# Miniprotein binders against q96jn8r1131to1294, part 2

Target 1, 164 residues: q96jn8r1131to1294
Amino acid sequence: TLEFLENHGKNILLSNGNRTATRVASYNQGIVVINQPLVPQLLVQVRIDFLNRQWTSSLVLGVITCAPERLNFPASACALKRAAWLLRGRGVFHNGLKICEKFGPNLDTCPEGTILGLRLDSSGGLHLHVNGVDQGVAVPDVPQPCHALVDLYGQCEQVTIVNP

## First folded at step 6 (miniprotein)

Design tb4
Fold by ESMFold2, fold request of step 9:
Parts: C-alpha cells; structure tokens; sequence
Structure tb4 (fold): chain B 164 residues (1-164), chain A 96 residues (1-96)
C-alpha cells in the first residue's frame, strides 16, 4: 500500500497508517516521500487537508532520483541541488533551476481539498494531475527509479494520500 | 553573475522550445548553454543542460548527434559526478 516513508522532515508527524503527514511546527522541515518508486501504472495522489494562509508560499510537489530511505533532507525541498525535479508555485525546477515558467495551477493558491497527483508515463515523462485532470508532461525524461516527494511548506500543514 | 543569469535564460528558453516541439532550435540554444557553463565552471547548470541535450538527441535520433552528445555527457560526468548523467549516458549508448 502507498504510505509516507518513515524517513521524513523533522517537523512531520505521520498518522492514519502513515498515509497522512502533518507539519507540526514552523514553516519548513516538512519533506515527505512516498514509500514506493513511481512506475508507469502508479498514480500517487495526495489531498491538501489543512492550509494556514499566514504564509505566502505553499507546498512543493515532485520527485527525487536518489534513494530516500537514509537521505538527510534539507530544511526545504527548494534547497535540493541534485536529483530533484520539483513543481513550486507556478513553475517547474530542476536542481533549483527554473526550467518552466508556468505549468499547471499556482500551487501557492491551491485551496484545501485539492487533490494533486503524480504519475510517470512510459517515456519517462512526469505528469501532474489536479482534481483528476491530467495537466500534461511537467518534466520529460526523468531518470528512473524516481520517488514522489511532497514538501509541506509554508501554508501547507497537512496532506493525505488518497486512492485514484 | 551576469554570465550565470545568461545561461539560466538560455536554458529556460531552450525548454520552452522543447515543449513546443521545436527541437532543432532548442538544440542550438542548449549547445551554447553547455559551452558557457563549461567556460564558467557552472557544474549545476551543466547537469541541467546535459539532461536537456540528451533528451533532444534521443528524440532527433541522428547518429552523429548522439555520438557527440555521448562524449559531452561523459565529460560532464567526470566534472560533476552526478549519477543522473550516468543514467543518460546509458540511455544514449542504447540509442546507438
């Protein structure tokens, strides 16, 4: 079954059979990773449960291409300078470099209840789904294996893995 | 660094062209980005540029281009030690 991995950011509390992640302090240290690599048949979906609009920025969503079980996560996913392919705000980033100005919705304005999905197509393209609607290929040719990552950053205080 | 900003802008533009399917134009830009990144010793920008040129080369399928890009990727691996470049080297080799 899909669960969040026990190795996670310092401010994360896992619950609901490790399917729910809550950031219980500060604005960062909220990185979580799904316990299985993405494969073409797998759609990973998380629901935004709780937001705190005090903060300007919100969650980051994407993949890492290094093994997550023993990785020392930085305070924020945006500080990943290797092996990281991330959707943040309006853009797409590789290792901290913006590679697309606008893709899909602005994550900083997604409301509570939004369901965000990631899947890998057969050509290695990373797809974003928003409330069941495929937004297309965010990143072509992602190395495999890769692992779905969510950073409960800023506004985002809780997400839950949901079935497709 | 103005050169670093220039390389970032070229990479962003090349990816815009890739998304439009304009691979030949994207190739011209990304070759320039690689040249500048090597000259400026920008290892992080080089990794991104190698991913992009490897993708373009595999989509275009020209054997001469694939051989040139493989050489570039091997040199970039030696400079960066980034395992993702090793993944792309293997995929380029299979394409040949």
Amino acid sequence: as target 1 above (164 residues)
Amino acid sequence: DELERKIREIILRAMELVRKGELEEALELIVEAIRLAVENKDKELLVTAIWIIAYIARKLGDPELLEKVLELAEEAYELTKDPDIKYYIERLEKRL
Scores: ipSAE 0.816, ipTM 0.921, lowest interface PAE 0.8, mean pLDDT 93
Fold by ESMFold2, fold request of step 9:
Structure tb4 (fold): chain B 164 residues (1-164), chain A 96 residues (1-96)
Amino acid sequence: as target 1 above (164 residues)
Amino acid sequence: DELERKIREIILRAMELVRKGELEEALELIVEAIRLAVENKDKELLVTAIWIIAYIARKLGDPELLEKVLELAEEAYELTKDPDIKYYIERLEKRL
């Protein structure tokens, strides 16, 4: 039973049994984390429900390797300087440092209805899925345990956990 | 900072090579990035560089390289106190 964790960004309202996250103010303070760590057989999927195209940038997707239950999240995931592997726009970042110029789609242009998935492979590689299609290895080796994170940033105002 | 920018560029290039499977060339670059990051006291860049070299060392599997990278990782942990480096050390030890 996948849910968003009760510890989340200040502008988030959880609903639908904690399976839907809505950013109800501003453009930031929208970090949510899935309540179970990733394991090789677990595919975590979220659907983009609502976008406000007034903003230029959109959601950030990735993992953190520190325990999320009591963590004090920054205003934006991009400010995480430790324990974070994130997909943002067209790039992949580790602790704020770009480690890949282009991977998968540009998250800033994903439309409403897009289903984004995260999965670990047996070697610790982090995979992105888009609408059910494996985009390959975004990060070849992430520490475990790690936890799936979504930052409802800018354009992205609502996502819902979708079961495979 | 010009040196900091250079280190960032080397790390990005090393990861491009890792994604292509060019591990020996990537290793050469990341060793240089680590040397520069230590000299410049760039702790954040050092953490990323250690993650990369630890991955390369585990993939190549050369015992001499694994031992050298273990020493680097232990020193980097002392400098940075980043818990992820302890995970990298554990993975390197299991590879030996």
Scores: ipSAE 0.765, ipTM 0.912, lowest interface PAE 1.1, mean pLDDT 93
Fold by ESMFold2, look of step 6:
Structure tb4 (fold): chain B 164 residues (1-164), chain A 96 residues (1-96)
Amino acid sequence: as target 1 above (164 residues)
Amino acid sequence: DELERKIREIILRAMELVRKGELEEALELIVEAIRLAVENKDKELLVTAIWIIAYIARKLGDPELLEKVLELAEEAYELTKDPDIKYYIERLEKRL
């Protein structure tokens, strides 16, 4: 079953059988990773449960290609300088470098209840889903194995893994 | 710093072309980005540029290009030791 890994940001509290992550302090230290690598046709989905609109920026969503079980997470996913392809705001980033100016929705404006999904296609392309709708290929070729990551950053204080 | 900014802009433009399917034009840009990143000793930008050129080479499928890009990736791996480049090398080898 899909769960968040016990290795996570220090401001995260896991609950609901490790399927719900809550950031319980500050605006950062909120990185969580799904406990299985992505494989073709596996759709990993999280629901935004709680937002605190006093912050301007919101969650980051993406993948890492390094083993997550003993990784020392930075305070924020945007500080990952290796092995990371991330969707942030409107853009797509590789190792902190913007590689696409605008893809999909602006994550900073997604409301509570939004369901965000990640999957690999058969060619290694990373797809974003929003409320069940495929937004297309965010990253055309991601090394495998890769692991889905969510950073409960800023506005985003709680997400829950949901089944497709 | 100024050179790093230029390399970042070239990479972003190359990816715009990749998304539009203009792979030959993207290749021209990314080759320049690699040259500049090596000159500037910017290992982080080199890793991104190698990811892009390896993808382009596999999509175009030209054996001469694949061999040249494989050589570039092997050199970049020795410089950066980034495991993702090792993955790209394996994918390039299988494409030959």
Scores: ipSAE 0.767, ipTM 0.914, lowest interface PAE 1.1, mean pLDDT 93
Fold by OpenDDE base, fold request of step 9:
Structure tb4 (fold): chain B 164 residues (1-164), chain A 96 residues (1-96)
Amino acid sequence: as target 1 above (164 residues)
Amino acid sequence: DELERKIREIILRAMELVRKGELEEALELIVEAIRLAVENKDKELLVTAIWIIAYIARKLGDPELLEKVLELAEEAYELTKDPDIKYYIERLEKRL
């Protein structure tokens, strides 16, 4: 089953069989990684459960290609400078470098209940899904294995892994 | 610095072209980015550039280009020791 790893950001509390992540303090230190690597055609999804609109910005979604159980997480995913492919706002980033200005919906404005998914296609393209709708290839040719990463940042205080 | 900003801009433009399917033009840009990254000893930007050129080369499928890119990737791996580059090298070798 899909679960968040116990190796996570300092402000994260896991519950619901490690399928729910809650950031219980501040606005950062909220990175979590899903245990099973993405494989072609596997859709991994998380639901935004709770937003605190006191903050600006929201969750970051993406993948890492390093061993997640050994990763020392920074305060935010944006600080990752290797092995990281991230979606923030409408931008796509590789190791902190912006590689796309506008892709998909603005993650900073997704409301509670939004279901965000990641899927690799047969060519290694990373697809973003929003409420079940394929938004297209966010990143072509992502190294494998890779693991889905969620940074509960700013507004986003709780997410839950959901099955397709 | 100025050179780093230039490299970042080139990479962003190259990716825009890649997304549009304009691979030949993207290739020209990313080659320049690689040269500049090596010159500036910017390992992080080099990793990204190698990813992009490897993708372009595989999509274009030109044997001579693939061989040249493989050589570039191997050199970049020696400089960075980045496992992702190793991944791309393996794909280039297998033509996948």
Scores: ipSAE 0.894, ipTM 0.951, lowest interface PAE 0.5, mean pLDDT 95
Fold by ESMFold2, fold request of step 9:
Structure tb4 (fold): chain B 164 residues (1-164), chain A 96 residues (1-96)
Amino acid sequence: as target 1 above (164 residues)
Amino acid sequence: DELERKIREIILRAMELVRKGELEEALELIVEAIRLAVENKDKELLVTAIWIIAYIARKLGDPELLEKVLELAEEAYELTKDPDIKYYIERLEKRL
């Protein structure tokens, strides 16, 4: 079953059989990773459960291509300088470098209840789904294996893995 | 660094062209970005540029281009030691 890995950001509390992640302090230290690599038939979906609109920025999601079990996570996913393809706001980033100005919705404005999904296609393209709707290829040709990552940053205080 | 800013802008524009399907124009830009990144010894930008040119080369499928890009990727791996470049080298070799 899909779960968040026990190796996670310092401000995360896992619950609900490790399917729910809550950031319990501050605005950062909220990185979580799904316990299985992405494969073409696997759609990883999380629901935004709880937002604190006091902050301007919200969650980051994407993939890492290094083994996550013993990785030392930085305070924020956007500080990852290797092996990372991330969606933040409306932009797409590789290793901290912006490679797309606008893709999909603005993550900073997604409301509670939004279901965000990540999936690889057969060509190694990373797809974003929003409320069941495929937004297209965010990043072509992602190295495999890769692992789905969510950073409960700023506004985003809780997400839950949901089944398709 | 003014050159670093230029390289970043070229990479962003090249990816914009890739998303539009303008692969030949994107190739011209990314070749320039690689040349500048090597000259400036910017290893991080080089990793991103190699990913992009490897993708373009595999999509275009021209054997001469694939061989040139493979040579670039191998050189970039020696400079950066980034495991993701090894992944792209293997994909380029498989395409040939």
Scores: ipSAE 0.771, ipTM 0.912, lowest interface PAE 1.0, mean pLDDT 93
Fold by OpenDDE base, fold request of step 9:
Structure tb4 (fold): chain B 164 residues (1-164), chain A 96 residues (1-96)
Amino acid sequence: as target 1 above (164 residues)
Amino acid sequence: DELERKIREIILRAMELVRKGELEEALELIVEAIRLAVENKDKELLVTAIWIIAYIARKLGDPELLEKVLELAEEAYELTKDPDIKYYIERLEKRL
């Protein structure tokens, strides 16, 4: 089953069989990684459970291509300079570099209850799903294996892995 | 760093072209980005540029281009030791 790994950001507490991640302090140090690597046609989804709107930015969603158990997480996903493909706001980033200005809905404005998904297609394209709707290929040809990453940043204080 | 900013802008523009399917123009830009990244010893930007050019080369499917890009990727791997580049190399080899 899909769970968050025990190797996570310092401000994260896991619950609900490690399917729920809660950031319990500050606005950062909230990175979590899902245990199973993405494989083609597997849809991995998380639900935004709680938002604290005192902040402007919200969660970052993406994948890493390094071994997650050995990863020393920085305070935010934006600080990852290797093996990281991230969606922030409407932007797509590779190793901290913006590679797309406008893609899909603005993650910073997704309300509570929004279900965000990641899926690899047969060609290695990384798709974003929002409330069950495929937004298209965010990143073509992502290296495999890769693991889904969620950064509970700013507004986003809790997410839960949900079944498709 | 002016050169770094330039490289970043080129990469962003190249990806916009890729998304529009304008692969030939994207190729020209990304080659320049690679050159500048090597010159500036910017390993991080080089990795991204290699990913993009490898993708373009595979999409275009020209054997001569694939071989040239493979060589570039090999050189980039020696410089960066980034495991993702190794993945790109393997993907390129499968198309040859």
Scores: ipSAE 0.887, ipTM 0.948, lowest interface PAE 0.5, mean pLDDT 95
Fold by OpenDDE base, look of step 8:
Structure tb4 (fold): chain B 164 residues (1-164), chain A 96 residues (1-96)
Amino acid sequence: as target 1 above (164 residues)
Amino acid sequence: DELERKIREIILRAMELVRKGELEEALELIVEAIRLAVENKDKELLVTAIWIIAYIARKLGDPELLEKVLELAEEAYELTKDPDIKYYIERLEKRL
């Protein structure tokens, strides 16, 4: 069963069998990691449950290639400088460096109820899914094993892992 | 840092070309990025550049290029000790 690891950002409260993550304070310290590593053709999805419009920006979605159980999370995913491929806004980032300016929909403007998915293809390409629609390869050749990461940042205050 | 900015811009341009399938031109750019990253001791940028060039090399499939990139990756690993680079080294070796 897919669930968020107990090792998470300081402002996160897990519920619903660790399938729901809620950021209960401030706008940051909201990183969570899904327990099972991504394997080819496994679609991992999270639903945006609640947005708080008092903040700007929204969730960051991506993968990490380091051991998630021992990771010391920074206040935001954008501070990760190694072992991290992230989708923020319409940008794709590797270790904090923008490698793509325009990819998929703007994550900062996804409404509540949006289902975001990550999937590795057979060649190691990381695909973004939005409401079940494959947006294409966000990152080619991602190291494996890797784990899906969600940063409940800014507006995004709650997400839930959902089955395909 | 001006040089760092330049490297970042090159990487972004290289990836744009990669996404367009213009791998040869991307290769030229990323080689320059690697050179500059080493010169400027930008370990983080170097890791990204190595990832990109390894991808390009595998896609192009040229044996000589693969060997050269493997050498670059090994050197970069010695400098950065980044496990992801080690991953790409292993993939390059399997391709050869």
Scores: ipSAE 0.894, ipTM 0.950, lowest interface PAE 0.5, mean pLDDT 95

Design tb4
Fold by OpenDDE base, fold request of step 9:
Order: C-alpha cells, then sequence, then structure tokens
Structure tb4 (fold): chain B 164 residues (1-164), chain A 96 residues (1-96)
C-alpha cells in the first residue's frame, strides 16, 4: 500500500492511513515522501485536495534517490542539492539546477482535483502524468531506487495518494 | 560567480539538445561544462554534468566514448563521493 512516510516536513499532518498530507502552518516545511520506491510501470499518483490562493507558487513534485527515512528535510524541496529531480512550475530541476525550462503544464496553476502522477519507464525515464495523460519524459535515466516526493508548498495545502 | 553561471547555462543548453536528439552537439557542450566545473571545483554542477554525459554516452554506444566517460565519472566520484555518480559508473561498466 502506498503511504507517506512518517519522516516529513514539520508542518505536515498525516491522516487517512498516511495517504493524505496536510500542511497546517506557514507556506513551507511541507515535504512528504511516498514509502514504496518507484519501479518500472508503477504509476504513483497524488490528487491536489486544497489550494490556498494567497500564495503564488504551488507544489513541487519529483523523486529522491537517497534514503528518505533518514533525510533531514529542508524547508523546501528546492533547497535539496543532491539526489533530487524536481518539477516546479514548468521547469525541471536536478539538485536545484534547471535542466528544462518548459515541460508539461504549469504546476503552479493546476486547480484542485488535479491528479499528478509519476512513473518510470523501462529505460529509467521519469514520466509525468496529469489527469491520466502522459506528458512524456521529464527526466531521462533516473537512478534506482528512487522515491516520489511531494512538497506541499505555497498554495498547496493538502494532497492525497490515489489509485490509478 | 560568472563562471558558475556559464556552466549552468551550458548544462541547460546541453539538455535542450539532448531532448531534441542532438546528442553529438550536446556532447561537445557537456564536455566543456565538465572541464569548467572541475577547474572551478563546482561539485554540484559536476554531478549533473556527469549524469548527462553518461546518458549521452550510453545512447551513442561508442565503446571509446564509454571508456572515456567512465574515467571522467570515476574522477568525479573521487571528488564528490556522490552515490548517484556511483550508480552511473556501475551502469557504464555493465554497458547498460
Amino acid sequence: as target 1 above (164 residues)
Amino acid sequence: DELERKIREIILRAMELVRKGELEEALELIVEAIRLAVENKDKELLVTAIWIIAYIARKLGDPELLEKVLELAEEAYELTKDPDIKYYIERLEKRL
């Protein structure tokens, strides 16, 4: 069963058998990691449950290749300088460095109810899914094992893991 | 830092070329990025550059290039001790 790990940002409250993450304070400290590593053809999806339009930026989605249970999370995923491939806005980032300026839809403008998915293909390419539509390879050749990461940042105050 | 900015820009352009399938041109750029990153001791940028060149090398499949990239990756690992580089070294060794 897919769940968020207990090691998470300090402003996160887990519920619904650790399938729902809610940021209950401020605009940051909202990183969560899904327990099972990504393997080829496994589609991991989260639904945006609640947005606070007070902020401009929204959630960050991606993967980490380090052991999540031992990771000391920074205030935001963008501060990760190792073992991190992230999608923010329309950009793709590796260890904080932009490696793609325009990929897929703008995550900062996804409305509530949007379902975002991550999947590895057989060649190690990381795919983004939006409402069931494969947006293509966001990151080629991601190290394995890796874990899906969600940063409930800015607007995004709640997400839930959903089945494909 | 001007040099750091230059390296970042080269990496971004290299990835744009990779996405377009322009692997030979991307290779030329990323080699330059690696050189500059090593000289400037930019460990973080070096990790990204090694990832990219390893990908390009595996896609092109040239044995001599693969060997060269393996050597570069080994050197980079000694400098950074980044586990992801170690992962790519192992893949290069197995030609996977």
Scores: ipSAE 0.894, ipTM 0.951, lowest interface PAE 0.5, mean pLDDT 95

Design yb2
Fold by ESMFold2, look of step 6:
Structure yb2 (fold): chain B 164 residues (1-164), chain A 82 residues (1-82)
Amino acid sequence: as target 1 above (164 residues)
Amino acid sequence: SPEEIVEEVKKLIEEAIELAMKGDKTKAVELLQKALDLVNKLGDTELQKAVDDALKAIDNGDPWLAELILDEALELAEEKSE
């Protein structure tokens, strides 16, 4: 069963059988990781449950290829400079470098209730899904194993893992 | 000392990013300008450029990008100061 790992950002509280993550302080230290690596048949989905529009910017989605169980997470996903691919706003970032200016919708505008998904295709391409609709390949060849990550940043204060 | 200046610059940057995240762009810019004055005292041209670029990102309403830019530059500045 998909859950968020117990190893997570300092400001995260896990609930609902570790399927819900809440950022309980500040705007950062909200990184969470899904407890199973992505495989081609697996669609990992999270629902945006709560946004606080008093903050600027919103969640970051992505993958890391380091083992996440003992990783020391930085305060913000922007500091992931190794083995990371991130989707933020409309940008795609690899190890701190923007590699795509416009991919998919602007994640900063997704309202509460939006369901965001990540999966690998058979070629190792990373796909973004928005409300069940495949947005295409964000990253063409992600090494395996890789682990789905959400940074509950800025406006995004709560997400829940949902089944496809 | 250079180490003390780098630590003060780091504190100003952290506070500035938080203020920008709360929507207080004016105060965030004020703190980054103070950080720039200290960086000029260090003579670290890479960090100076990073602060200038982060100021532009804050002005454009993108504190996440500002944080990205400054994270790398601060790591390098801390290594230089030992």
Scores: ipSAE 0.746, ipTM 0.875, lowest interface PAE 0.9, mean pLDDT 91
Fold by OpenDDE base, look of step 8:
Structure yb2 (fold): chain B 164 residues (1-164), chain A 82 residues (1-82)
Amino acid sequence: as target 1 above (164 residues)
Amino acid sequence: SPEEIVEEVKKLIEEAIELAMKGDKTKAVELLQKALDLVNKLGDTELQKAVDDALKAIDNGDPWLAELILDEALELAEEKSE
């Protein structure tokens, strides 16, 4: 069963069998990691449950290739300087550096109810899915094993892991 | 003292980022400018550059980037003040 790990950002409360993450304070400290590593053809999806319009920006999606159980999470995914590939807005980032300017839809403008997915293909390409639609390869060659990461950042205050 | 200045800079930066995240870019920039003025008293060129870069990031509507820049800079500044 897909769940968020107990090792998470300071402002996160887990519920619903650790399938729901809620950021209960501020705009940051909201990183969560999904327990099972991404394997080829496994689609991992989260639904945006609640947006707090007080804040700007929104969630960050991505993967990490380090051991998530030992990771000391920074306040924001932006501070992950190693073993991290992130999708923010329309950009793709690797270890804090933007490697793609325009990819897929703008994550900052996804409304509540949007289902976002990550999937590795057989070649190690990381795909973004939006409401079940494959948006293409965001990262062409991701090392394995890797874990899906969600940063409940900015206006994104709650997400839930959903089945494909 | 340098330690007191660093602490004040840290507070200003944290508040500035929060304001930026609330969409108040103008006030965020004002606070960072105050921080920059204090940093100039320290003579810490690295921190000075970081604050300046963060100002640019906020001005460009990217508080996420500003936070990235400033978090590392503040850690270094704190280490120097010890």
Scores: ipSAE 0.690, ipTM 0.849, lowest interface PAE 0.6, mean pLDDT 93

